VHH binders against tRNA pseudouridine synthase Pus10 (pus10). Designs and how they scored, part 22

Target 1, 373 residues: tRNA pseudouridine synthase Pus10 (pus10), of Korarchaeum cryptofilum (b1l7a7)
Amino acid sequence: MGKPVDDLLNSLMNLLDSETPSGGGCHLCDGLLSRELGKMLRKALSELEGVELSSVKSGVSLPAILIEREDRIRANHNPPKMRSLKVTLTRLLDVAISSLTGLKVSQEPDAILIFDFERGDVKLELAPVFIFGRYRKLQRGISQSRRKCPECGGRGCEACGWKGKIPQGSVEGIVGEVMREFFSAEDYVLHGAGREDVDARMLGEGRPFVMELLSPKRRSADLREVESEINRRAAGLIEVKNLEFSRREKIRILKERSPNVKKLYRALVEVEGGVEEGELELLKGLEGAVIRQRTPKRVLWRRADITRLKRVYEVNFRRIDDKKFELFVLCDGGLYVKELISGDDGRTSPSVTEILGKKSFCSELDVLEVMVE

## First folded at step 4 (VHH)

Design t57 (from s07 with T52S Y53T S56Y; framework vhh_nb_b201)
Fold by ESMFold2-Fast, scan of step 4:
Structure t57 (fold): chain B 373 residues (1-373), chain A 122 residues (1-122)
Amino acid sequence: as target 1 above (373 residues)
Amino acid sequence: QVQLQESGGGLVQAGGSLRLSCAASGFTFSSYAMGWYRQAPGKEREFVATISTGGYTYYADSVKGRFTISRDNAKNTVYLQMNSLKPEDTAVYYCARGYKVTYWDSTGFDYWGQGTQVTVSS
């Protein structure tokens, strides 16, 4: 906590005079900094009200005229190497805020206080909170990421709270709204270990994800309570488990490993002209196969048209009736299973359609497991 | 023709270990995923662990870190090593041949053994 702002201000101005190239801030800033410091420190304390923090760091933005004046002094007099005005002010403000609040100064802070001396303003920038967990998606028709607001088409309007996205109908929205409330965050972003199609379920142990909470005014919460509340509100739709606090690095790990993550799928396959159990044994030819897959036609609107090589590790099946069977495929992440089945007019080879010699298509898809190491 | 025969069940003290075996016959063992399920009195059959044809393993959260599933294709046998046993692990344990390598449901398993009783005393 420390001493009153007025007492601290005198000490800061004396230090500024001894530490800057002009011999002091009064010569460089024409008294501007001394007039604004007390006002800006009070604004900073106001910005910190109601915010949970363990650490802080100050940032300083100076008027162009003061930077130009300092450059001129250095050019004209070539003084011994001294700390810049900006560096000196940043250090002094760190000490001041720590003294007034009891917060620790850190290079990886919970918050940055930006003292903008050109505008006479203070901005609080809150570091995100990251939560790692796994989600199951029990119903079809739910996207992983929030959809564009239909009222404004993504521009932002009153109906979507000016975000351009709606929370309904997505894992991100359903999970994120609860976390947003617990952490008093402004917004959220779900980073998944890959994604499933909107019409696919995500079952088993669930898909790993990191939820990034933006500008959170709280940094602590009972994650078991958060988990319970998500699962209560989303009953029958979405389930989360094993929530734990995480770091930005976890997002990088999930993204880096995403192309190499193996996935287990269950597909309901419909075969034109029907299929006998003996014919399904031919599908064992997919085990260990490298699939040459060109970007499926249905996703060309959002993906580059390139050819990828993806491995199928295991295949199992069960005939349901004369026209349908269940197909279980363990394969590389990024393989489009619907097109592994249909062949997409030769864009995927080998395919179920190619091997059986009969047009086949996927009528239901489930992601049973996402295997992350 | 297809047979699955469990063995290795019995009475054990809490904190102890037990190894279950399942001998399979009548099919090409290496071509099928294998799993372990359990059923406590008055409860539905619960997933424990599964192992794929490629050796990938999956566990129920309640046993992860304590139980290990493995297979020996030369002996047509699947094993369940159970460590740090708890009274809550008391159940009849069933071996199953499957088409699924996930715990989502047991409907992906087409043949089941007779079961072996595991009783963990407090």
Scores: ipSAE 0.000, ipTM 0.364, lowest interface PAE 11.1, mean pLDDT 82

Design t58 (framework vhh_7z1x_3)
Fold by ESMFold2-Fast, scan of step 4:
Structure t58 (fold): chain B 373 residues (1-373), chain A 121 residues (1-121)
Amino acid sequence: as target 1 above (373 residues)
Amino acid sequence: QVQLVETGGGLVQPGGSLRLSCTASGFTFSDYWMNWVRQAPGKGLEWLSGISYSGGSTSYADSVKGRFTISRDNAKNTLYLQMNSLQPDDTAVYFCAKGTYYKSLEYFDYWGQGTQVTVSS
């Protein structure tokens, strides 16, 4: 009906009148409050319809002329005066929305209602939902992150729903589409504790990740049901486990600790001209070695060309036939194992190729464990 | 830890176009308002444009409204400024800045190092 909004508007105007010596006159706004406030509050209630929230915060965007009146010193970094029109409007709107909805006002809210007085509109901005878990990638040929939409090249088109990316063929897309449905989110971003190559599997207990759900209209769900649905739809491709609600801070922690997280790899190594059992013992020389690795040629299209020092902690091997062996290597995160094997024409030293004195390459790579500290 | 890296600046003829990019790291990009600010030689900082968490709300200074377009790609942690119909008065160092919810200069936490844009014949 809008009657509670009308009643609240009268109360807020009376409060404003009692706090100003000019009987509530806005010296900066010339009646903007009285003309738009009721209309904007009704629109705000409409925007909140069907959205799950525990807390809210109001934001205000004013016409350029009013901004100029209050903030004529463009380079001034000082906070606005507490009695500014913008601050006053924000506080009044916080009280109004809290009164009308029962939602708590928070400085770290689930949602921000942006009252745009220049356009006469209200925009709802929803804080992301974060879900921590681990994923296993059971098949090769699946990327961690979504690829550009082939029809628009990343620009956004109807075929990709204007995202510029496709969900198929990636861990992010396969997992994210299910989570997007459960949380009624607009989009999603997967933040992994490092990544594996497209042609590598991710096995064992899985790789830690945080899924960031953008503009979610739901903030709660049974994560066991979410997990089951992902594993059902992605059967034979991807598995997720140990899903739990998380926070923005967890993404930072994963990224900061990623270079220091140890990883265990299994590689199938093919040796040109063959390899004898006794030659494999030379690979024990990699244990405790600091590997000087320049960014591999194959990833220069997306990585800065820098030299990194990475440690190998343990090496084990199992001969398969005269030309092939399995290599198990425990090393620092960020070491490129394919190039630890090939040497990448001297860009990685020491290497398997260098130690054996024979051209060697990785034909299969598996990440067995990502060891979180 | 927080890093903002601007690219895309350079020399351009009057009436030309440039696209600036700002790549963010060390924070959850989609949780923050992002802004473009410039500083012309011998002048103070001028706020140009701001964009909300999702990209659903944008705001522009009158000096660039209709010529510049701000956008963001939260999956790539990248902020963009498409600059069209460039004028000699647009010559400045352009900064991207991590804002807070208000989109106001007094609430900016971190700034990039800036990228030079020169509009000259």
Scores: ipSAE 0.000, ipTM 0.076, lowest interface PAE 27.7, mean pLDDT 81

Design t59 (framework vhh_8cml_1)
Fold by ESMFold2-Fast, scan of step 4:
Structure t59 (fold): chain B 373 residues (1-373), chain A 123 residues (1-123)
Amino acid sequence: as target 1 above (373 residues)
Amino acid sequence: EVQLVESGGGLVQPGGSLRLSCAASGFTFSDYAMGWFRQAPGQEREFVALISYSGGSTDYSDSAKGRFTISRDNAKNTVYLQMNSLKPEDTGVYFCAAKWTYDLGKPSEYDYWGQGTQVTVSS
């Protein structure tokens, strides 16, 4: 604990009087500020209760009338090196909060205390916590991002806690709920290095992601315990690994690198009219090929209709029966493998359908590897 | 009279080290955040490092992180900049500056400035 607010107020008021220019109206402003400052500091201490912080910074909002008054004083008096009231109050509040709490003042703080003198309120803004890791998705039917709440359609209601989204059935929700509990956060956002389809699994070393935890009241946790709890609750559905604390910059890096990351896929391909072992050898024609792919019809609802060029590096296959085979494809990130198989009525070329001369469809898709630097 | 007097500058070879000092007088030193800025020939003044009034918090430019350390001694009214792994790009006049609030701000927002000390990194 620091010094009592009342003891500190007298010192701060004396400092405010000595550091700010005195004019005809300043004595009345001083009386008002003294009353509001004490009230604000007590509110700030209340807002900080139960919050884990190592650093803080103060922000100040003043009524327009005080800003106008100060501007008139500056314009009319040519004062010596006059600090603005806002700058003075910010400094005094930083000193006061540091003294009362023992928290360090930082330019990159864990929290900002916004002292709104116009409304007589204090707002606590907590900096997000970022956690980097990799996830595996062992079951089909799990989305990467949370789905809209079915009861409110995304608007927010009591059933979804006013978030407009439900945690069930998504990697974001499954992982995010556990992290939310450990960090006492209000919400969370998963930023992935690309996405897999809802019906696709994500295997191997897993997909890189950064979880952004919003308004966290805790900033420390044993990430091995967090991993263990996620993997326990999600047993058989998803797994996370290699969790580490991160920064906002990592989200940008993941998104910028995503299109250039190579991916290895396993697809189960069903061929209309069947397929012979010798016909599968024709698929070696995809190795080293540049695929001209127009945005697939099934994703036009969320993707711009453009044509992209994506390379296939390696193809392998294994016949299962007379109508099915496994296809393994190493290719550029952003290539839609389901449409590499079907051809999407000519929107993807070359395709498995074109090469075999028979309608072919992907019935199962697995992402085996996401190869990042 | 407010004065900030820098010392410790000089000629050093790449990979070398220098320790800059700034002696303050004429104001309540312990109430001010202290910063270091530099100005290369033909360039604008750029931020290097900042330290809070108590010394409990520090900030660095991206070019200074991991190589430079800012510190202060409030009993001696002095702020220091320890510069390691110096590069030719670090060449410039280094200025000590005082600011009443612990926030980076613009150079124009700093209350007091020293005259600067020359640092030259060359073979």
Scores: ipSAE 0.000, ipTM 0.141, lowest interface PAE 23.3, mean pLDDT 82

Design t60 (framework vhh_nb_b201)
Fold by ESMFold2-Fast, scan of step 4:
Formats: structure tokens, sequence, C-alpha cells
Structure t60 (fold): chain B 373 residues (1-373), chain A 121 residues (1-121)
């Protein structure tokens, strides 16, 4: 640590002096670079300790005074076109870190070391790790995203580990906490291919998602062990499968609409005043129908108030008792099935309520399949 | 009485092809979704493919591009064409008819007895 850094410092300072037209960095920095470089390199090595990396890149921030001095020297001496001090120093630091650590320098690095010569500090920024998979949500009352911490209201406090969110009661939290442990990450974000209501189950092959792990100190793990541990801890609540390493681009792909995206739902429908089997046959009128749906009242707080046209492809049903039946609907992604049933005071048309002529509502919802291509 | 009868299973070498058939009776075939599921020993039942009454199809990621589901409403039969078979495809394959589900593995109410597919090497 000591002598290799000192030897490298001498080599770097000699290179900087030879590359600078003004006779070297000592004239530009008034000794600041030479005083701080050794301290900052040792801090950089300390920051990398215990971190799994294959590649690195250096970044440099210089004091305003050094930039002003370089501009003054260029103006006074009219030198040929040359690389800036910042570019030269960045290249030298890349070589230094690579030599000291054995890490490859990359333009798409696992880590960026930002050398702030104004503050005499080094900041380590770790590239996120992305994991693609599918999840099933077997119980109702579990949100996709983490809830705000009730003690601090989202500000961050000791009870939530200063994150402002709690892991309990969400797919993101339940899955993310296990992945956070395996990858020694600071935090995580779940990006789903759409979302289901909190009170809906997500069954079948599951919903595609990408988990983004923030500031991970580990970048490798056996994803079958990760899968097994998630499914063990979340037994009866959530299951994940087909975990694989992914990239940020996959998040964009999941969010884009696909012409072939369809969803299959099961709903338990309760009918005011009751329903007869003969009346249920009227629901076949929904098959092939284009549903004119204005953003449901219950989601106006987070969704733009617009009207969308969504197709229902197939409908099936089974009467359970005089007031309840099961409804199965194959439809376009983005159709709100609860409002397909209730009509949402005319905001969705046609609806189950309109067709039966009786107020109907969804008391249980299951997403049986999410068909993404 | 609903009946589903699978056939076409057997032993095949890796890279080979098999075509499974499911003959259906006891219901109006054209009105129902039909699907294929598979189960390897010691594993949970896994979704393979669905074909809806209107002809649209959906595939599990593990078989997409290799398997093709189709139906013949005149013959009350659903098919699964399996190409580029892998040892991992070894399982009992089940035909299923859509209906009311009480479990989280399937939307399907009735199942056939299954047909064994074994992919060697």
Amino acid sequence: as target 1 above (373 residues)
Amino acid sequence: QVQLQESGGGLVQAGGSLRLSCAASGFTFSEYYMGWYRQAPGKEREFVATIYSGGSTYYADSVKGRFTISRDNAKNTVYLQMNSLKPEDTAVYYCAKSGWTKDYLSYFDYWGQGTQVTVSS
C-alpha cells in the first residue's frame, strides 16, 4: 500500500510535468495536486476494499483556480492544440488505479472513482446490477412497490434505515431485501411489466420484472440460490422464478406497449339484487367488444385523465349463488377490470353493470396470466 | 362427461421433434381455451402453451420459438408441435380445458391423463 503508491505517484507527477506545456503541474496547482494525490489514491484504494469489480473508470473534478490558471497559461503562451489538465490527469489516474488493483479500465465500468481535487476527496459510484425474473403474488393485500415508513412519512429515520420506505408488505421489499443481502447493495428498485392492484393476486407464469440493485458491493451470485432463498422466506406469499442477469435496457422494453400484450383475469362479481344464470348469458355481449374506458376515479391521483379503447376477447362465467358469480376475462393490457364490472358511473362502457342492468362490483380479482411478447 | 385424451409422446433424441395431440369430447370445443402443461418428476406443474377460442396463442418463455400450439375445431383436437427438443423438456405433458380454477397453477378445470415425453442426451 505505502511504497507502491509512492512509487506510482512519482511516476505520475513526472508524466504530468512532461505533458504540461507550462513546465508542469507544480506551476498550475501551486503544490495542491502533489499534496493531495497520494492521500486521494490511498482513499480510493480504501473505498475499493471489499468491493467486487471487473472494471473501473476515473473521473476528475478540479478547483476553479486551476482551470483559471490553465486558461491564463494558454492565452499567454498560445500553445499548439493540447489535451486539458483534466483529461491528462484522468488518463494518469486510470493507469494508476489499474496498476494498483489489476482492474480493467472501461467506458462501461462497474465503478467510477471521482477524484475531487477541490475538496481533496474521492467518491466511489457503483454501477447497478439488474436481475430479470417473474413473480407470483399468492396473497391479497401485498403492494408491488414499498410503502412509506409510517414513523417518518418518507423522510428517512432509524426505523426504516434512512430509506423512507419499509420492506414489509410489498413484492419489491420481500424480493429486494433478499437480493440486497446477496449483492451487499445499499437499496433496490423493482420495475414491473405493469402492476396489479394491492388486493389482486398475480398467478400463472407470473409478472415479468427487473430488480435494480443500487450500489452493490458484490456483482456475482448463484441466482438459483437467490431464487430458493426468496421462495423460502416468502413461502405462501410470493414466488419468483427464472432469475437471470439483465441490463437497464430491459426496463424500457418492459414498459413499452407490445401489440400482443393481453391479460387473463378471474373476478368474483357480486350483483345487487341477485342474478340468474340466464342473465349471465348476456355477458357474452362483451366478447369482441371494444371497451371505451376513461381513467378510473380511484387511480386519478396517479394517472392522466384520458379515454382508452381496450378490447375484450373472451368471457366465461360460473354462477356461485344467487348474488355471486365468477367472471373470466381475456382482454388487452391496461384495461381496468374492476371498472369493467362496476361501470365506474359511466366512465367504462360497455360494463357488466350496464349489460345486467344491476349494480355489480368486483370483490376479488386475480390476474391469471400476463401475456408479453 | 368431459374427456381429454393425449397422444404422440415418446422417446426422442435431443434436437428432434414430436407432435402431441389432444382429442376432446363432452363439451363444445370451439368455445373453450385449450392448453398444454408439463410436469417433470419432483417438480411443480409448469405452463407450456395456451390457445384461445379465437385462435390467439401464448407460450412460456422456455418454449417460445420452439413449440407451436394449434387447434382443429372440426376434429375437436388441440396440437403441440415440439421442435429442437432438449433434455430439459422431458416431462409428462397434460392437455387442459379452460374453466374455473381453485389453484394458482392453471385457469383450467379439466385435465387429461398425460403423455410421457423423454428427450435423451
Scores: ipSAE 0.000, ipTM 0.226, lowest interface PAE 13.2, mean pLDDT 81

Design t61 (framework vhh_7ocj_1)
Fold by ESMFold2-Fast, scan of step 4:
Structure t61 (fold): chain B 373 residues (1-373), chain A 121 residues (1-121)
Amino acid sequence: as target 1 above (373 residues)
Amino acid sequence: QVQLVESGGGLVQAGGSLRLSCAASGFTFSSYYMGWYRQAPGKQRELVAAIYSGGDTRYGDFVKGRFTISRGNAKNTVYLQMNSLSVEDTAVYYCAKGYEWTGKLDYFDYWGQGTQVTVSS
């Protein structure tokens, strides 16, 4: 609608003229704003085409020379109730965009249109969409987060779509690619309530997560359909459930509460020299114990080397054969169960190895439950 | 791979009876804790009944005396006999496989797809 923009420009210039100091907008802009407003409004309308939005907000960036001119006018004329040119333009552009599109102006908008009068350009910034849910990981060997692209080593190349990461082999990628398609998003980030090892399964009710969808051109979707499509494509590998729209605040809540959330684990434990049923009763000594755990050697590449105190609340066990037993551990979030078993050369104490007096190691690990209140 | 397939759901009149079956495969059935849960729209999933590998049973308070859980280890099947049904029993019923050796915690690692039970007045 080019003609409505041209008609609106006359009204906007009259309003600018009446609200700028010294009764003539020409003294601030020398006609720059009138020349650029029409072009920038048409560019803004073009940027909004094909994008699902219910609300917008305008932002304005002005050349330094216009700010200096306004400061000089304020210093020389001392008007007591004068608004800045930037504030006046922002208000007028909000009205203009609302009039041209029917979109509501909001302080928490779906999109921000940044009008850069220095460059004569308009930038559209789309607010992320957040989806909360739970995931189960049914197979071992799947990471939570995407891996670096092997072709470019994380730099970005055509093979990875310039993201530097590949979607295959991760919960983030498998779930995120489907959501990206439904919301026409440019990218995605999975924020989990903690994480499990690559070789561990995540079972039970699943791990809580928030998926952040970046620059989404759609903001609505049937989340039951999204859930169904994820579970269909990832059959036998990953399941998601209870998808709901969320907010950035939920990510903070999940991260802050994660260390205080109890977790239930199943481990298959192999014991050097074998184990008898009666020896396993000694493991009841772990119930109520505070475990002194220094960052495991295997995760020092990504974790600070510090000592943390973590409580074990309950243990149970079942002997499988002469060298193996199942161990069930209810403990604080952040306790590394593999090292609770092995002792990690004394970096974790007490440990299963210390209590049994025999070298023990975890050959399979399952996270059975992440216990949220 | 673990599979749990429920059957026997449907529409029944208040005061009637219905028998649910759950066919299990992909694990040593006789060694596992099996349960039935239900979920009505807008409500949390709740325990209906559970049966231990040794045959001991546990029931939710709202179904005691009306429902009976049993298992057929030779057929790898768990059953739920539902008698004196009321409108409040309307829900999706889920079969579940669990771990009885977790001690005090009932934990289930696999769930079936569910079967709808609707009780009309």
Scores: ipSAE 0.000, ipTM 0.309, lowest interface PAE 10.6, mean pLDDT 83

Design t62 (framework vhh_7qbe_3)
Fold by ESMFold2-Fast, scan of step 4:
Order: structure tokens, then sequence, then C-alpha cells
Structure t62 (fold): chain B 373 residues (1-373), chain A 120 residues (1-120)
């Protein structure tokens, strides 16, 4: 692996003296680096205990006095090929940690060890783990994101484990708690390719998402086992599939592509005054139509009031009884289907209400597919 | 009123290949293939999402069968390779008009079936 910390320190201090301004640490640090380095290396090793890592990088913060001394030395002695103390020390710490632990030094590391010589402290920063997959939401009344704790309103209390959020009743919480356990993470954040209403189901192949696991002490897991455990605990509520390791960039890609994704919806439509099967054939007029939709009234509290043009590609239907039918719509992402049905007092045109000439209302909504490459 | 029309099927020797087709008269979400062998109940073979991005296979056919679709033609395919005598069955095309929680098992529309016979 590496040699003991005390033996390594002598070698590192000799290298530091040869590589730093004015012949090294004795002149610049007054023995501070030698005194603190051993203590901080032992603290760094302690911080790494129980943490799964394949790569690391060191960061260094120096007392202002040492930076000032180095700047003054460089100004007075004009050394053209001398590295800064901070750069040299960072390089030596990378070598030291690698020698003591066997970890690879990387510019995209699993962890950063911040050696703060001003405070005499070492901080371990663990890079997040990202898991990409798809989720189905089989039951209505489940939000995508975690709700604020009702006991404390988000401040943190004993009932929520001081997080200010509760895991129950959300896709993020239900999925995230299982992943948190497998990766020994401190917390998690779900990033979805769009959202469905709380009262809508998300079915079919599911909605793409990236789960960001914060400060994970584990970085490997059998994702088939993770998938199985989520689906077991969430049976009847949430289902996930096609879990794979990912990266932060995937979150941006999902958000960027979201408006250009096609979606398939199932709606239960109730028609005032009833509907005959022959009248439903009029809905074929929606096929290939570009829908002019102004932001629905019900979401104006959180959405800009703008007009969007969205295409409907295909429409199918099935009459259930004299007052209701199922509507299947394949359309552009970002179309509000509830308002495609009601017309929202003319804010959406054409609409089911407009075409049938009868007031129509969506009583149930399901997202059957989100079509993403 | 969705209609599914199957084609393909026939007699083939063990180890051979056969491709089944199924054309839909309109929009479908999930499509799949089921089969019913002599003296057996109907069983799942494979399914594919509307986009073609997600496929599912019965363990007995994994690695041998490939499901695909051509949305421009509203056509579903099943490429069957390395055929075994146990694959002898009537193969049915089905479309999922999802109204329940188990979409892969809740198919509302079915084709008439096409016979596949694999000889020793």
Amino acid sequence: as target 1 above (373 residues)
Amino acid sequence: QLQLVESGGGLVQAGGSLRLSCTASGFTYRMGWFRQGPGKEREFVASISTSGGYTYYADSVKGRFTISRDNAKNTLYLQMNSLKSEDTAVYYCAADWYTGSLYEKSYDYWGKGTRVTVSS
C-alpha cells in the first residue's frame, strides 16, 4: 500500500523544501506545515474510513500570512520556474494520500480532501452518485418531489429527522430512501423529465429521471437489486426500471429535451348532456391539429401567461356509458390535456368541448408514455 | 375500433428462423406477442413500447427472439431465431389499451392468430 505516516512525512518534507520558494517550508512556514501535515494526514485517513472510493484529489487552503510571505519572496527574488507553495503542497498531498490508501489521483475524483492549514482542519467532500432510470406511478395522489414536513413547515424537527421534508407520498421519497440506504448517502434529489399532476398516474414505460445521491459513502451497488428492493417496498404505489449509473450532464439533457418529447395520455372525459358514439368520430378533427394553448387559469399562480403551439398526432376513444368516454391522445410535451378537453373558456383551441359542442371535463388523467431517446 | 392483422407463420425445421408481422389500423401504445401451444394456456412472449425504446421478453425466448416495430407502417414484428419444438404454437398479436395497473397483461385488442409449427 504505502509506508507509515511518520516515515512518509520525512520524505514529503524533504521534497517540499526542494520544490517551494526560498528553499522550502522552513523559510516560508516556520515549521507550521511539518507540525500540521502529520496531524492533518491522520485526520484525512480517519475521514476516509468506511468510504468507498476509487479516486481522490487534494485541495489546500493556507493561512494568509504564508501567501503574503510567498508573494513578497517572488517579488524580491524574481524566480522564473518556481511553483507556489499551495501548488507544491497539493501535489505532495496527492502523492501522500495515494501512497497511504492506494487511491488514484483524478481531476474528476470521487472525493476531495480539503486541507485547511489556517483552521488546522480536513474536510471530506464526496462527489454525488447519479442514477438514471424510469418510474411508474401506479396510484393517484403521489407528488414527484418530497413535501415539507407538516410539523415544522420545513424548518426541521424530530418528526422529520431534522430534514424539513418527509419521504412519504412522493416518488422522490419512496425511491430515494431505498437508494440512500444502498449508497449510504446523506440525502437525495430527484430530477424528472417533466412532471405529472399529483392526481395523475404515470404508467407504461414510465418517466425518465435522474436521482442525485448526496455525500454517498458507497459508490457501487447491483442496480438490479436496488430496482427489486424499490419495487418490493413500493408495491402498488411506485415502480422503477432500467436503472443505470449516470452523470450530472444527464439532468441538463432531460430538461432540455423535455419540451420536444411526445407523450401519450389517457383521459376519462365526462360530457354534459351526454354523448353518442357517432359524435365521438368528430374528435378525429384533433388529429394532426396544432393546438393554440394559453397558460391554463389553474396554473397561472406559478406559470408565465404565454401562448404555446402544441401538435396532437393521434386521437382514439372508447365510449364507456351515456355520459363518459375514454380519450387517448398522442401529443407534444407541454400540452395541458385537462384544458385540451375543457377548452378553459377559449384559452385552448381547438378543444374537445369546442368540437363536441358540449361542456366536457377530464375526471381522470393517466400519462401512458413519455417518449424519450 | 382498432383492428390487428397478422401475417407470417408456417412450418419450419428446428434451428430455423421465421418472422411474424402484425399491422394495426390505428394508434396503439404497447404491442405484444402471445402464444398458445397445444394443450396449454396462452402465455406472454414479448412486448414493445410505442417508441420501440423498451422491450420485454419471456425467459424462454430471451436471446432467440427479437421484437421490433415500424411506426410509419403501424407494423409490429417478431423475429424468431433458433426455433425449438417447444415454440410450436398459435402466435397472437395484441395491443394494450391501458385501463388498469398491469398494462402488460391487460390487452384489449387481439389478432386472429398465426400458426407456427416447428418440426424435429
Scores: ipSAE 0.000, ipTM 0.335, lowest interface PAE 10.6, mean pLDDT 81

Design t63 (framework vhh_7qbe_3)
Fold by ESMFold2-Fast, scan of step 4:
Structure t63 (fold): chain B 373 residues (1-373), chain A 121 residues (1-121)
Amino acid sequence: as target 1 above (373 residues)
Amino acid sequence: QLQLVESGGGLVQAGGSLRLSCTASGFSYKMGWFRQGPGKEREFVASISYSGGSTYYADSVKGRFTISRDNAKNTLYLQMNSLKSEDTAVYYCAAQLWYEGTYSPSDYDYWGKGTRVTVSS
């Protein structure tokens, strides 16, 4: 019947009258706060329906006129011991919501309820959920991040649900859509420990990532069931494993360590004029080498033109036929392996092309391991 | 051409322990152990990723066997504890140059000649 809200409103108004300058919130607002508090508390309870939470925090936005009225009263009466209306309302709403819902008040809450007295509305802001895991990308042509919607070019339209991105053809989208469903989230962001090329596969134990789920109405799920459903829907395309709940801090760790991660690659190398097995032994000269690599021509449209020094630790090879061999390279993260092979007209040195004395290029690339220690 | 050489096999009494080693002549990506007992097909025992961060075991050996590797020495190890008569087999070291799978013998590119383990009761 609304009786508990009405009883709390009487208590809140009495407390406002004792805490605000000049003896009352009703005096400041001509009854606006009294009229709006009941409506907004009922809206807050409605917004919380169906939302899984263990903790909450209230926020308050006041009309400029009420702030001006309070400032005028404080200036005229100089009551330095009284708390501001905003602070008093925030504290009282925290107590009210806790009493009505049983939720704990926290400075790191699962949700913030913003009571907007200017518009007479309540906004629910849900803290993200973070899931750490590893992904394998079994097929080429899949990007890590979602692609722009082709219908709207990223602006947002009905076809993409106004996100400007499509879930198809990306690890983020394929994995994120399943997680979005389990957690009733509005959207998602994949944060990877580095990135592989769209045409590269990500094999072995997979690449570490954290999925950030935005505005999730659920905060619990069986992560083994989530893994199973992702791997079922994405069979032959993407696999995930070792999913665990995480925190925002893990994203920072992955990004800070990404440049220092070692990677193991398999490349299929095609050699103009052919190659003999004995010639491949020359590639052992790359072991322990520091590669001077200027930003590859193919990525200059999006990357700064700078020179980086990257180490190659191990090289192995297997001749396939008279024109092709497999190359295995253990190297520093951030080294562009396609250009380690081609030399990019001298922008990468030493290179496979330079060492063999024959034009060589990478026709297939696989990332076998991403070694995060 | 990658060559794998196993060592450490022998005769041991039930409940005893043995440590098998396998040295590779060069780089190997994923490595594992398989075994073939009398009158049986070659079966999976254990496998380890290049970094050593992921290990896989057959249900029959979980908790008793431990797989490890030393990439600087190109060497794979299998520590076998609490041995049973059913563990009697020729043990084969296997290696991949790149990821092909985990559990099937056909997933592995290179194989050693095997080392015999006999568990007496």
Scores: ipSAE 0.012, ipTM 0.442, lowest interface PAE 8.7, mean pLDDT 83

